# Ledger of designs, part 31: VH-VL binders against f4iux6r469to655

Target 1, 187 residues: f4iux6r469to655
Amino acid sequence: RLLQRLPGCVSRDLIDQLTVEYCYLNSKTNRKKLVKALFNVPRTSLELLAYYSRMVATLASCMKDIPSMLVQMLEDEFNSLVHKKDQMNIETKIRNIRFIGELCKFKIVPAGLVFSCLKACLDEFTHHNIDVACNLLETCGRFLYRSPETTLRMTNMLDILMRLKNVKNLDPRQSTLVENAYYLCKP
Short names: E, the ipSAE of ESMFold2; O, the ipSAE of ESMFold2 at other seeds; V2, 0.75 times the mean of E and O plus 0.25 times the DockQ between their complexes.

## First folded at step 13 (VH-VL; framework fv_mosunetuzumab)

Design v6 (at its last look DockQ between E and O 0.89; V2 from the best seeds 0.00; counts 0 for: pae O 3.0 > 2)
Fold by ESMFold2 at other seeds, look of step 13:
Structure v6 (fold): chain C 187 residues (1-187), chain A 120 residues (1-120), chain B 112 residues (1-112)
Amino acid sequence: as target 1 above (187 residues)
Amino acid sequence: EVQLVQSGAEVKKPGASVKVSCKASGYTFTDYYIHWVRQAPGQGLEWIGWIDPYSGGTKYNEKFKGRATLTADTSTSTAYLELSSLRSEDTAVYYCARDFFWGSEWFDYWGQGTLVTVSS
Amino acid sequence: DIVMTQSPDSLAVSLGERATINCKSSQSVLYSSNNKNYLAWYQQKPGQPPKLLIYWASTRESGVPDRFSGSGSGTDFTLTISSLQAEDVAVYYCQQYYSTPTFGQGTKVEIK
C-alpha cells in the first residue's frame, strides 16, 4: 500500500509524488494510518523528518486532522519522557524533538510548544535534556530567532542556556554541544 | 490492527517455573516497551515490569526481582515473562500490555491474559 | 512506590445517574516542569483486559464516550460517569505513571 513507500521518500520529488497520490485516499481511517506511519519514522532515518513534515504541511489545508493528531502525539510523547531517567536509549527523545522542530518550521507546530519543550529541558538541565535541547535548537532555533514574533523569547531562552552552561560544571563535550547550539541560533 | 496474543493457560506446582508468551502484531515491535501486569482472582492489578525490545533493557517491580525474567525475541515479535519459584499466591491472570509511547508507562493495548494456576 | 487508593470499593448507581470514583496517591504525580498529572483511568469488564479511558488525569482516549471525564491534580483525582449506561458496569482502576507504575485497588460500578 502507499504507506510502505514512506521510508523510501528521500527527496522532495518522491515525497511530493506520494503526497499527491495520497490525496485520493481521503478517509478518516486512511488519515489515522498515515499519522501513525509518520509518527513511527525509523529513529535511524532522521533525514526523513523534513520530508514527512513537508507532506504534513501539504495535506494540512485539506486534511486538518492529520497535523492536529500528529502534533498531539508528539507533544504527549515528549511529556511522557521528559522526566524519565531510567530510559537508556535517547534515540526516541531525539527523533521526537527533531520532528517537533521540523514541524515548527512548517508552521504546523506552534512556537509556544517549542518554547515549552525547551523550558522543560532547561528546568532539569541534565545530560539527556542537554542533548534534547540542543537538537531542538539545531532544528528550529535560528528560524525562531530570526522570526520577529519569537525573537525576544528565543533570545531570553538562549541567555538562560548560556547561564546554565556557565553555572553547571559541564564536561568539555557538553560545553561544546551547548556552545554550538547557541551560535547556530545567534552568531 | 495492533494485537497482543498470549499463550494459553498453565497449571503448575509450587516451586516450578512458568513462561508466558506475548506475540505482538500490527506495529513495529521494537518501538514500544512491553509491560507485564498480573491480577489475582477477584483482586486488583499489580505491575511486574517492562522490557524494551530494542535494547533488551528491563525494569522490575522490587517485589518480583530475582523471580521474574523479561525477555523479547525481535525475530518473532514475541515478549516473554518467566516467573520462577512459584507459590500459590502467584495464581493470577498475567497480562502483557504495550506502552502508549516508548517509556510512557501507561497502556493502550493489552493481551487477552494468561491464567497461571499454582496448586499442589 | 506511590500507593494509589480508590474510594469507594463498590458503588451502585441508577441508570442515567452520575457515578463518581475517587483516587488518591500517596505522593504527588504532578510534574511541575510541564504541569502534567501522570494519571490514567482504566475500565475492566468481566473476562476482559483493562481498557484505557483517560490519561493526563483528564484527557479521554480515542473512542471513549464524553460521559467519562477525569479531574483533579497532585494527589486527589476523580473519574466521573455523567450518565451511567448499562454497558458501563465494570471495575475501574486509576494508575499513576509518574514513577514505577502502580494501580488503585479498583472500584466496582454496578446498576442499582
Scores: ipSAE 0.442, ipTM 0.795, lowest interface PAE 3.0, mean pLDDT 90
Fold by ESMFold2, look of step 13:
Structure v6 (fold): chain C 187 residues (1-187), chain A 120 residues (1-120), chain B 112 residues (1-112)
Amino acid sequence: as target 1 above (187 residues)
Amino acid sequence: EVQLVQSGAEVKKPGASVKVSCKASGYTFTDYYIHWVRQAPGQGLEWIGWIDPYSGGTKYNEKFKGRATLTADTSTSTAYLELSSLRSEDTAVYYCARDFFWGSEWFDYWGQGTLVTVSS
Amino acid sequence: DIVMTQSPDSLAVSLGERATINCKSSQSVLYSSNNKNYLAWYQQKPGQPPKLLIYWASTRESGVPDRFSGSGSGTDFTLTISSLQAEDVAVYYCQQYYSTPTFGQGTKVEIK
């Protein structure tokens, strides 16, 4: 089964080879199964997200339902979790937002979705939302800052981020996360 | 592909305990919460709690705190509900259900249900 | 906890006609930051577990027939079956997931 090889694709060569082999299995059932396998990337294996995003980008031109289904699932997952403040594991939220960020760099996720996610985290800048915002910025913030179409919006968001850091009395870990995210975007 | 298979019906006396199992397959067990919901005969649905199989963290409906214990065994992909100090009003079908997304608290896949009858 | 109240408790509808089920929450289940209503609808047939029909108040789950639709916002929600079929005889529950999950008491739909 080709989908069993996804967690092992830890290089560009491996994911590209699997992508080519998967092109021979172009059925609606196989595309849905691929999307579910990509969505369920192991949350301990965040290094896979760039390779999975590369596969999606490669398949996007000929299998348009793959990116559309995956992006919708990621957006729905973000919305399900953004206001939840129970003492739960953060790792799934980080996987979610980093996947969105990686897909943005491959032009699969539109910048508008990234800014909507970031705005939602900044609007309620507490708890896990601080970490989620910082992880999103670390993943795609510099990409958006350097892109002429999005530079102004990203600059404004970074200004808001830094003001929130200064007024919210963040603990040292979160303060460091915010500073690191800011300077990764604006070195 | 996703399946939740529960243990069989139980008959218990008042004051006893029951342990219901829920075997998960077709997905990564530690990526989703397992919820427990019960339904007394002819009645509506009542949420009991959830377990995060990854961390072992739990949340309970206050009605069941102190009597319900949710556990998970990641080696067998099995979640458990143990309910102690059983009363006649605990007679119900007990369902396990998977979160639609991790921590989302609505449910797409349900077990078949386990009837627990508490009778003297 | 957020109390979910359904009406009516039971209704009888002729085949092919419209069935309407109402659900009211004691508090808003709309999150303003994303403009999403945290409300789901389930169908339960005798001897079966509940089946998810709708989430986000109006989004139909995969494989659910077009005749099922959800509407409403904030505290007032409606499930509509536009043309009742024989297989739609069931109890229907609304459920909020804004906070600790709670269900409505159920609405039994039957053929008149």
Scores: ipSAE 0.462, ipTM 0.807, lowest interface PAE 2.9, mean pLDDT 90
ESMFold2 (binder alone), look of step 13: mean pLDDT 94; pTM 0.946

## First folded at step 14 (VH-VL; framework fv_mosunetuzumab)

Design w1 (at its last look DockQ between E and O 0.84; V2 from the best seeds 0.00; counts 0 for: pae O 3.8 > 2)
Fold by ESMFold2, look of step 14:
Structure w1 (fold): chain C 187 residues (1-187), chain A 120 residues (1-120), chain B 112 residues (1-112)
Amino acid sequence: as target 1 above (187 residues)
Amino acid sequence: EVQLVQSGAEVKKPGASVKVSCKASGYTFTDYYIHWVRQAPGQGLEWIGWIDPYSGYTKYNEKFKGRATLTADTSTSTAYLELSSLRSEDTAVYYCARDFFYGSEWFDYWGQGTLVTVSS
Amino acid sequence: DIVMTQSPDSLAVSLGERATINCKSSQSVLYSSNNKNYLAWYQQKPGQPPKLLIYWASTRESGVPDRFSGSGSGTDFTLTISSLQAEDVAVYYCQQYYSTPTFGQGTKVEIK
């Protein structure tokens, strides 16, 4: 029914229309089903994350359990995977962190969670964590840098990032990725 | 409803192989790892390995490397454990279990178990 | 591999009384970067597969009664059943997921 239309919402108008229609299905069971459908966004369809985040933000004022459940699932997923280096799961890690970053821009994910994720990646700055950190910064780093309440903390994190780039033996792809993420936040 | 339904009990002779199936339903098969865990009669749980049905990638407990082979058929949403060169200490109930999150390595849903008996 | 050791191997508890099961890991299962303990608890009744009770050492899975609680950090963990019921007779396993999954040997809980 309405949940099958989610992957087709490739524009602001389409996701906004579906969001309005979904408001008429406001039960706890339907809210749980929506959260699971949003969480299970195809890992090859990252363009949907901003639209899904827009829907969550629209529903957040009247259906507070939708953002809280989704954020908890994303945080648990991040923590499940952050230290594991023997899996072929980079696509899932990128989906996870970009969703967290998009929700941060919509004021659904608190900045504290973003900084915790970034810190965890910088604490063990190797393997997938380099790519994950850079994708997080590309998604919401400039937003946090421009926000007065988070500018100082984001500046400190960016300084740590560049120190790690200069000290660690990164391959050329990852070194470029770090530089691009840094200057995207702080042009 | 998430379900993992395993193939029926097997009786094998030492030196033979066994292939246990685990058919998944009620969720997207490629969104979770399938783990295999065995339990000898009156004993505890022993992890065998996992398969990622999305990539086909596998990881094995070192004890079973070379004897265990994990496969998945995405067209039928079915995972398989094949264990070769069977011996009496391989007599156990073999479970499949679904990862809680993709790659998380703890389990929310389990199959009913498949008893494999190895005897002369 | 991280070795998980449970104690006691079995225990008998009167209905309505507290049951306490301990689990010790050979290495810390606390990841310092996120301060999370990678520890789960399972219940297994005769002839059934294990059932997830608790993850992150203390988070109760959906549908698990409030009488089940987990505590501990690092290398030492506890599962507590605050008021034992007849349906709680089972074998309980801890399992770490910090690295290659390993289980404790199990603790059988019976009614006195």
Scores: ipSAE 0.701, ipTM 0.882, lowest interface PAE 1.6, mean pLDDT 92
Fold by ESMFold2 at other seeds, look of step 14:
Structure w1 (fold): chain C 187 residues (1-187), chain A 120 residues (1-120), chain B 112 residues (1-112)
Amino acid sequence: as target 1 above (187 residues)
Amino acid sequence: EVQLVQSGAEVKKPGASVKVSCKASGYTFTDYYIHWVRQAPGQGLEWIGWIDPYSGYTKYNEKFKGRATLTADTSTSTAYLELSSLRSEDTAVYYCARDFFYGSEWFDYWGQGTLVTVSS
Amino acid sequence: DIVMTQSPDSLAVSLGERATINCKSSQSVLYSSNNKNYLAWYQQKPGQPPKLLIYWASTRESGVPDRFSGSGSGTDFTLTISSLQAEDVAVYYCQQYYSTPTFGQGTKVEIK
């Protein structure tokens, strides 16, 4: 089926071609299958997230349940994992948050969800939440900083991030990660 | 179609061990934890532990630590529960269940259950 | 471990009437940082495995009839069946997933 081609869409042209072909399969069952295939992107294939997000954005105007289902699944995944420290590897959390960030840049995920995720990580700024917050910022932080509607809120969040770095005793890897994320948003 | 198919009923004597299998199909086996939950006759549900088939890591309910062993075989997409030093109190239906999301610890798909009877 | 206590243990309700099941946790299962209650409800019919009905305290799983609803927050939760049907005869369990999973003792729902 066409969904087996998703992992091979490593260019704009490839994902666009698959998207066009998929438009001819517009049924509720096919849309649900597509969302599940997009959600289950391999943890090792983060380069696909931008292309998957592009496909979702292209389909959003004519297949409104695709973005709504995918965003709900990603939000539920974030919420299920944010509190968990001893059960899972970081790779799933990074896939989740980078997908949310990519979809935000395509205006599929509202900025409010991004800020909610970021706030949750900053409220318990330890363990994987440090890495998750930094990955979110690396993915969409500059986009939100440069957008007039969200500049002030992003500035406030970045100030909180740096205050937390200064009061916490972060290991050198995480301290560098925080600094890099901050300066990617505000060069 | 996601399915979890468990091995058949077992009758064991006190002190023996039992190994229950749970074969998964319809999804990528390594993308979800497999949990084990038991239910004694006429009683409620009791969580035993999970295995992450991706890493092989496990976590156990403290009550079962030292007696329960969870394993997974990725080549056959099969999870296993082994319970040793069986007692009559271990008579129960044993379920495998899949995480709703990786590491989430609530369950959308359950196996059909495996009755383990421990009697003299 | 977080202890989950259901009430009543057994409930008899006339066909078409409202059934209400309560679940109380020994500790809050609300994570304040995301405002989510880590609580699920399951239905178990005789001879069958449990079936997920509700998660996040109030979100219905796909395919669950809208007569099933969940409410509550923190330590006190309710499952409501607005108009009991014959097929709803089952034992219902709450389960928290805030920490090590634990289940309530179950509530048996019968037709009066």
Scores: ipSAE 0.388, ipTM 0.794, lowest interface PAE 3.8, mean pLDDT 91
ESMFold2 (binder alone), look of step 14: mean pLDDT 94; pTM 0.948

Design w2 (at its last look DockQ between E and O 0.92; V2 from the best seeds 0.00; counts 0 for: pae O 2.6 > 2)
Fold by ESMFold2, look of step 14:
Structure w2 (fold): chain C 187 residues (1-187), chain A 120 residues (1-120), chain B 112 residues (1-112)
Amino acid sequence: as target 1 above (187 residues)
Amino acid sequence: EVQLVQSGAEVKKPGASVKVSCKASGYTFTDYYIHWVRQAPGQGLEWIGWINPYSGGTKYNEKFKGRATLTADTSTSTAYLELSSLRSEDTAVYYCARDFFYGSEWFDYWGQGTLVTVSS
Amino acid sequence: DIVMTQSPDSLAVSLGERATINCKSSQSVLYSSNNKNYLAWYQQKPGQPPKLLIYWASTRESGVPDRFSGSGSGTDFTLTISSLQAEDVAVYYCQQYYSTPTFGQGTKVEIK
């Protein structure tokens, strides 16, 4: 009922209104249904990820199982797919990593998870992992670069990224994607 | 609740074809691959292949290439396995199973199974 | 394809006692970049489809009792049932998902 309205929440005000209405239906069963609905955001509707992350952040202080369950599902999805090279998985991988990145900006995903994901992509910097790494950086890289606790680690990761770009023979699209991601983090 | 409901038992002669259906409910059909696994009487599990219902893409176990065809109908949320040139060793229970995550290749929900018997 | 070999083929265990099942892969199912073992365990009771118990070698699926645990890494894995119950009579399969899915031949667990 309320969950059918999630795909329509294309503004801060719409997701905030739904979040308030959802608070009146707080039960363990309803919280599990919400997490599954948030996780199953359509691959073609990436614009919803920030709004879904906003809802999770709003609910996190009073419904701690919502962020815990969602983050665990996203981490498991990342790990299940990171080495898979099937062309049709790229949209799912991008949705996954951008959701992780959005949740990091709302302090729901710990920075350690983001760095683990980035490291996994840089360790085998080829195929989909190039796109995934760049999408993660575009989503939350500047946030982590500007945060005092993570600036050094992000700087080191960005240095590795540029070294890999210069060593690997990336096609023009991926080379541009890497350059754009780098300068979004460190303008 | 996620459910995979398969078509009923089949008896076929050698050389014939069989088509087994698997109707999914309780989730968005195009969000997960459907896998097919068979189990001969008293034997273990043998993976046949998967279909991506979003794209129609497929992958097959080498042993079944040329004989197995996986299809999906998104309007009815139904996956199909067609196995041709049947022989007695194809007698088995055929299961459909859902990916845990889209393309992950391990399975959280299984159909009830469809017995296919091949005898002259 | 990665060949999965289980041992023993069958075992009989007294009610309340520990059962252990071994699974060996012909090559490593550990991905070094994320340090994850791509291994699952399934339970199949007579006349039923398989049921997922464990994934990532050691993570219990939701609703699976604490008495089930998985361990091991690389090529050698173990499923342990710490206190066997009557409802645990089943065949158990390991399955790798590092590459094209393959299953072990199964281990039948019975009450002695």
Scores: ipSAE 0.513, ipTM 0.817, lowest interface PAE 2.4, mean pLDDT 90
Fold by ESMFold2 at other seeds, look of step 14:
Structure w2 (fold): chain C 187 residues (1-187), chain A 120 residues (1-120), chain B 112 residues (1-112)
Amino acid sequence: as target 1 above (187 residues)
Amino acid sequence: EVQLVQSGAEVKKPGASVKVSCKASGYTFTDYYIHWVRQAPGQGLEWIGWINPYSGGTKYNEKFKGRATLTADTSTSTAYLELSSLRSEDTAVYYCARDFFYGSEWFDYWGQGTLVTVSS
Amino acid sequence: DIVMTQSPDSLAVSLGERATINCKSSQSVLYSSNNKNYLAWYQQKPGQPPKLLIYWASTRESGVPDRFSGSGSGTDFTLTISSLQAEDVAVYYCQQYYSTPTFGQGTKVEIK
């Protein structure tokens, strides 16, 4: 049925076409199924997150429960994993945070949630949380830096990130990752 | 619908081993950890460990380390608990349970339980 | 490991009255970075597996009646059943997921 086509929507036109077709099937049960399908995007298919976020943004004006359910699930997932050090969880954490970041660019996730996630990662600067923070910044950091209402807070967070890099003992991969994320946001 | 279906009750003698299965359906098996929790008759719940079906990684309650082995077969969507060197105090209902989120360590779905009785 | 201690061990409450179950952890299960309490509550009826009621200390799982509520923070938590029903006769467990999962010893709730 239509949800099986989600992984194939690798372009703006494909996800827009599916979104239009989905509108004709709108019911509460189908909206819950859509949210679960969007949430369970494969960890190997991060390129789909922007297109999934576009679909959510398109549906948000007329199907208000879709964005609210998805954002709640993503926030709960972030909070459940943020202090866990399991090496095998990093792919899930990256999927989670990139989805949050994409939804922020579409104005579905408020900037406050993004800053809360970033703050949590900086407060406990673990191996996983460095990767998560940098992936968040790569996804929406420049967007928030360019936005007048969030520029100062993003600048402060970037300064904290660089100070932590200089104080903590990071391996070369993570040190480079932090520098790349910083300079991507702040030209 | 998410379901965890466990293997049937077993009676074992002290020193033997038991292997309990937990077959998952209604979701993508590799998206969630499977935990094992036991409950002795009339007693509370005791966490045994988890398996990550995606990677095969495991973690054990120190009490069971060395005696418990957790495995998963992704081709059959089945998790297994093997407990060796059984003692009478290992008599319990053994549950499998699914992580709420991948690695979150609280549980939204539970198997029906498998009674393992250890007696001579 | 974080030790979870429940009180009382057993509780008899008249139908329609309030039941209150306490849970105390040996260490804080509040993560200051996100201000979340990593605490869940389960209900277990005779012959059944446990059923999730509450997570994040106070968030009700889908399909759980609103007479069930959770409260507390840090090391001290409470499960409240505002108007006890016959079907609420069960053993209730708290569980922390801040670190390696541990459960309270359980509280049996009965109708008096």
Scores: ipSAE 0.486, ipTM 0.814, lowest interface PAE 2.6, mean pLDDT 90
ESMFold2 (binder alone), look of step 14: mean pLDDT 93; pTM 0.946

Design w3 (at its last look DockQ between E and O 0.89; V2 from the best seeds 0.00; counts 0 for: pae O 2.4 > 2)
Fold by ESMFold2 at other seeds, look of step 14:
Structure w3 (fold): chain C 187 residues (1-187), chain A 120 residues (1-120), chain B 112 residues (1-112)
Amino acid sequence: as target 1 above (187 residues)
Amino acid sequence: EVQLVQSGAEVKKPGASVKVSCKASGYTFTDYYIHWVRQAPGQGLEWIGWINPYSGYTKYNEKFKGRATLTADTSTSTAYLELSSLRSEDTAVYYCARDFFEGSEWFDYWGQGTLVTVSS
Amino acid sequence: DIVMTQSPDSLAVSLGERATINCKSSQSVLYSSNNKNYLAWYQQKPGQPPKLLIYWASTRESGVPDRFSGSGSGTDFTLTISSLQAEDVAVYYCQQYYSTPTFGQGTKVEIK
């Protein structure tokens, strides 16, 4: 079963090899199984997200339902959790938003979805949403800031972020997270 | 294929306790919450609570807090509901159900149900 | 807790006709930041556990026939079965997941 190898793909060569082998199993059932395996990436193995995103981007040209299913699942997950306050969701929220950010850099997730997620976090800038916003910016914020088509929107979002940091009573850890995210985007 | 297989029917006297098991297969057990929902005969559905098998944390409907205990054994991929101080109004079919996504709070897979009958 | 109220309690519909089930929440289940209604619909056939039909008020679960559709927003929601089939005889429940999960009392659908 090739899907058991996904957690071990810790290099560009390993994920590319698995991607080629997977093309020989191109059926609707197998594509659905792949999407579910990618979605269920271990919460403790976030380094895999870039490699999983690379696989999705490689397959997108010939298996269009793979990116569409994965993006829909990630968007639904974000929406289900964004306003929920129970603190046992944080690892899932971080996995979710970092995967969205990685897929944006591979041009699988449109920038509009990233800005919608960021706006949702800034509209209720407290609790987990501070961490989620900062993780999103760490993942793809510089990419969007340096892209001519999105520079103005990202600049506006970063200005809102710093205004919120300055007017809210953030603890020192969260304040540092916000500053680090800001300067990663605008060095 | 995702499956949730529950333990068999139970008959209990008032004041006793019952422990219902729910064995999960076909997915990574720690990636989803397990919810418990009950249905009295001929009546609607009532949410009891959830457990996150990854962390062991739980949340309960306030109606059941103090009587319901949710646990999970990750080595056997099994969730448990223990309900104590049973009363006749606790007679119901008890379901375990899996979150659609971890923390989503709607349910795509349900166990077959376990009838618990409380009578003298 | 958010109270979910369904109407009618029971409904008899001729084979092939449209069945309409209403669900009203005691407060809005629409979250304005994501513009999502936190509402699901389930079907429960006799002797079976509930089966998910619809989530996000209008998104049909995979494998659910096209004749099932959901609509509505805020506090008022509708499940529609466009052409009732014999296998659709069941009790239907709405459920909110905006806060602590709660279910409607159910609507029994029968063939007339």
Scores: ipSAE 0.563, ipTM 0.842, lowest interface PAE 2.4, mean pLDDT 91
Fold by ESMFold2, look of step 14:
Structure w3 (fold): chain C 187 residues (1-187), chain A 120 residues (1-120), chain B 112 residues (1-112)
Amino acid sequence: as target 1 above (187 residues)
Amino acid sequence: EVQLVQSGAEVKKPGASVKVSCKASGYTFTDYYIHWVRQAPGQGLEWIGWINPYSGYTKYNEKFKGRATLTADTSTSTAYLELSSLRSEDTAVYYCARDFFEGSEWFDYWGQGTLVTVSS
Amino acid sequence: DIVMTQSPDSLAVSLGERATINCKSSQSVLYSSNNKNYLAWYQQKPGQPPKLLIYWASTRESGVPDRFSGSGSGTDFTLTISSLQAEDVAVYYCQQYYSTPTFGQGTKVEIK
C-alpha cells in the first residue's frame, strides 16, 4: 500500500513518482483511502500541502471523486470550526485553510470557496479568524490578485482587511500579520 | 476499520467514582477529538464533553463540570472518562465517540457503550 | 445551551409509506457567514450506538440509503424516510453542533 510513502514526499519529483504508481491502484476503496490520508496530513508538516495538492491535481483528470471528496471534507472542516471561539487548536485551522489555498492555486478549489472562507473570517474578524484569514492570503492571495478574473474581488477584500486592521484594536503580532499578508498579495 | 472499544460494565455505590476507558484503533488517535455522551435507560443522549488527545485540552458540559474528568493516553491510544460523586441518576450507558473532523462536534464512529449502574 | 425538541415522540407508519420527524431548536443553528445549518440526524437501533445519517441538515453520510433526506433551516428541521422499510424501525435523534452539542429527546419510529 503506497499511502505509507506520502509523508516522505518532500519534493515535486517524489510526489510525482508516487502519483504515477498510484494510478495503477484505481479502485473506489483505494481512492477513499487516499483522500483520507491526504486530509489527515500532520499539522506539523505543512510543507507537504503543496505536494499533496499537486498529486490531487494530477489525479483529477482520471479520478474525479478524489478532488471532489477532499474539497468537500476541507470545506466541511472549515465551516465546522470558523465560528467556534472556544476551540483551542489553531494548528488544525491553519492546516485546513492552507490546504484550501494550495488547492486553489492548483485549480482544484474554486476561487469562490476561497472568497467565502475569507469573507467568513472578515465578518468575525477576531481571535483565530485573524490568523486564518492571513494564512489564506499568504497561501493564495497573490495568485488571486494576479488572476484577471479575480483581481477586482481580491482587491476589494484586501481593502476590507486593512480597514478592519485600522478600526479594530489588534495586538502587535496580529497587526503585523495582517500587514505582511496584505503586502504579500499587493506588493 | 475505525474502532472504539470500551471497558466493561460497572456497578457503583452512590458517592463513588467510575473510570471508563475507550481504546481507539484504525486511525491516528491524536487527529480527532474524543467525545463522551451518555444515555440513561429509555432516555435520550446527553453530551458530557470532549478531549483533544493532541493538546490535552478539554471542554465540559457545564452540568458535569467538577465531576467529570477527561484524559487521554497517547501511548496506548486510549481515552478515559472519570465521573465522581456518583448518584442514581448517573446510571446510564456511557459512549465514547470520535468527531467527524477534529473539532467538528458531530460523530461518525461510536464505541459500543459501557453501562454504569449506581445503586445503593 | 440550545434546546432541541423533536416531534412526535413516537410515530407509527405503514411499511412503504413516508415517515416525517420534526426537530426544532431554541435558537437558530444557521451560521449566516457560511449559510450552513449545524444539524445532524442519527439512527439508533435497540442495543446499538447511534449511527450518523445526515449532517449540515441535508447531506447524507456515506452509505446511507437515498430514502433518508433532511430539510429545513434556522430553527425548524425535518427528517423524512420516503418509503419506510422494516430495518428503519429505530429511534431517531437530531443534534445541533452550532454550540455546545445537544440532542433532541428522540422519536421512535415503528411499523403500523
Scores: ipSAE 0.609, ipTM 0.857, lowest interface PAE 2.1, mean pLDDT 91
ESMFold2 (binder alone), look of step 14: mean pLDDT 93; pTM 0.936

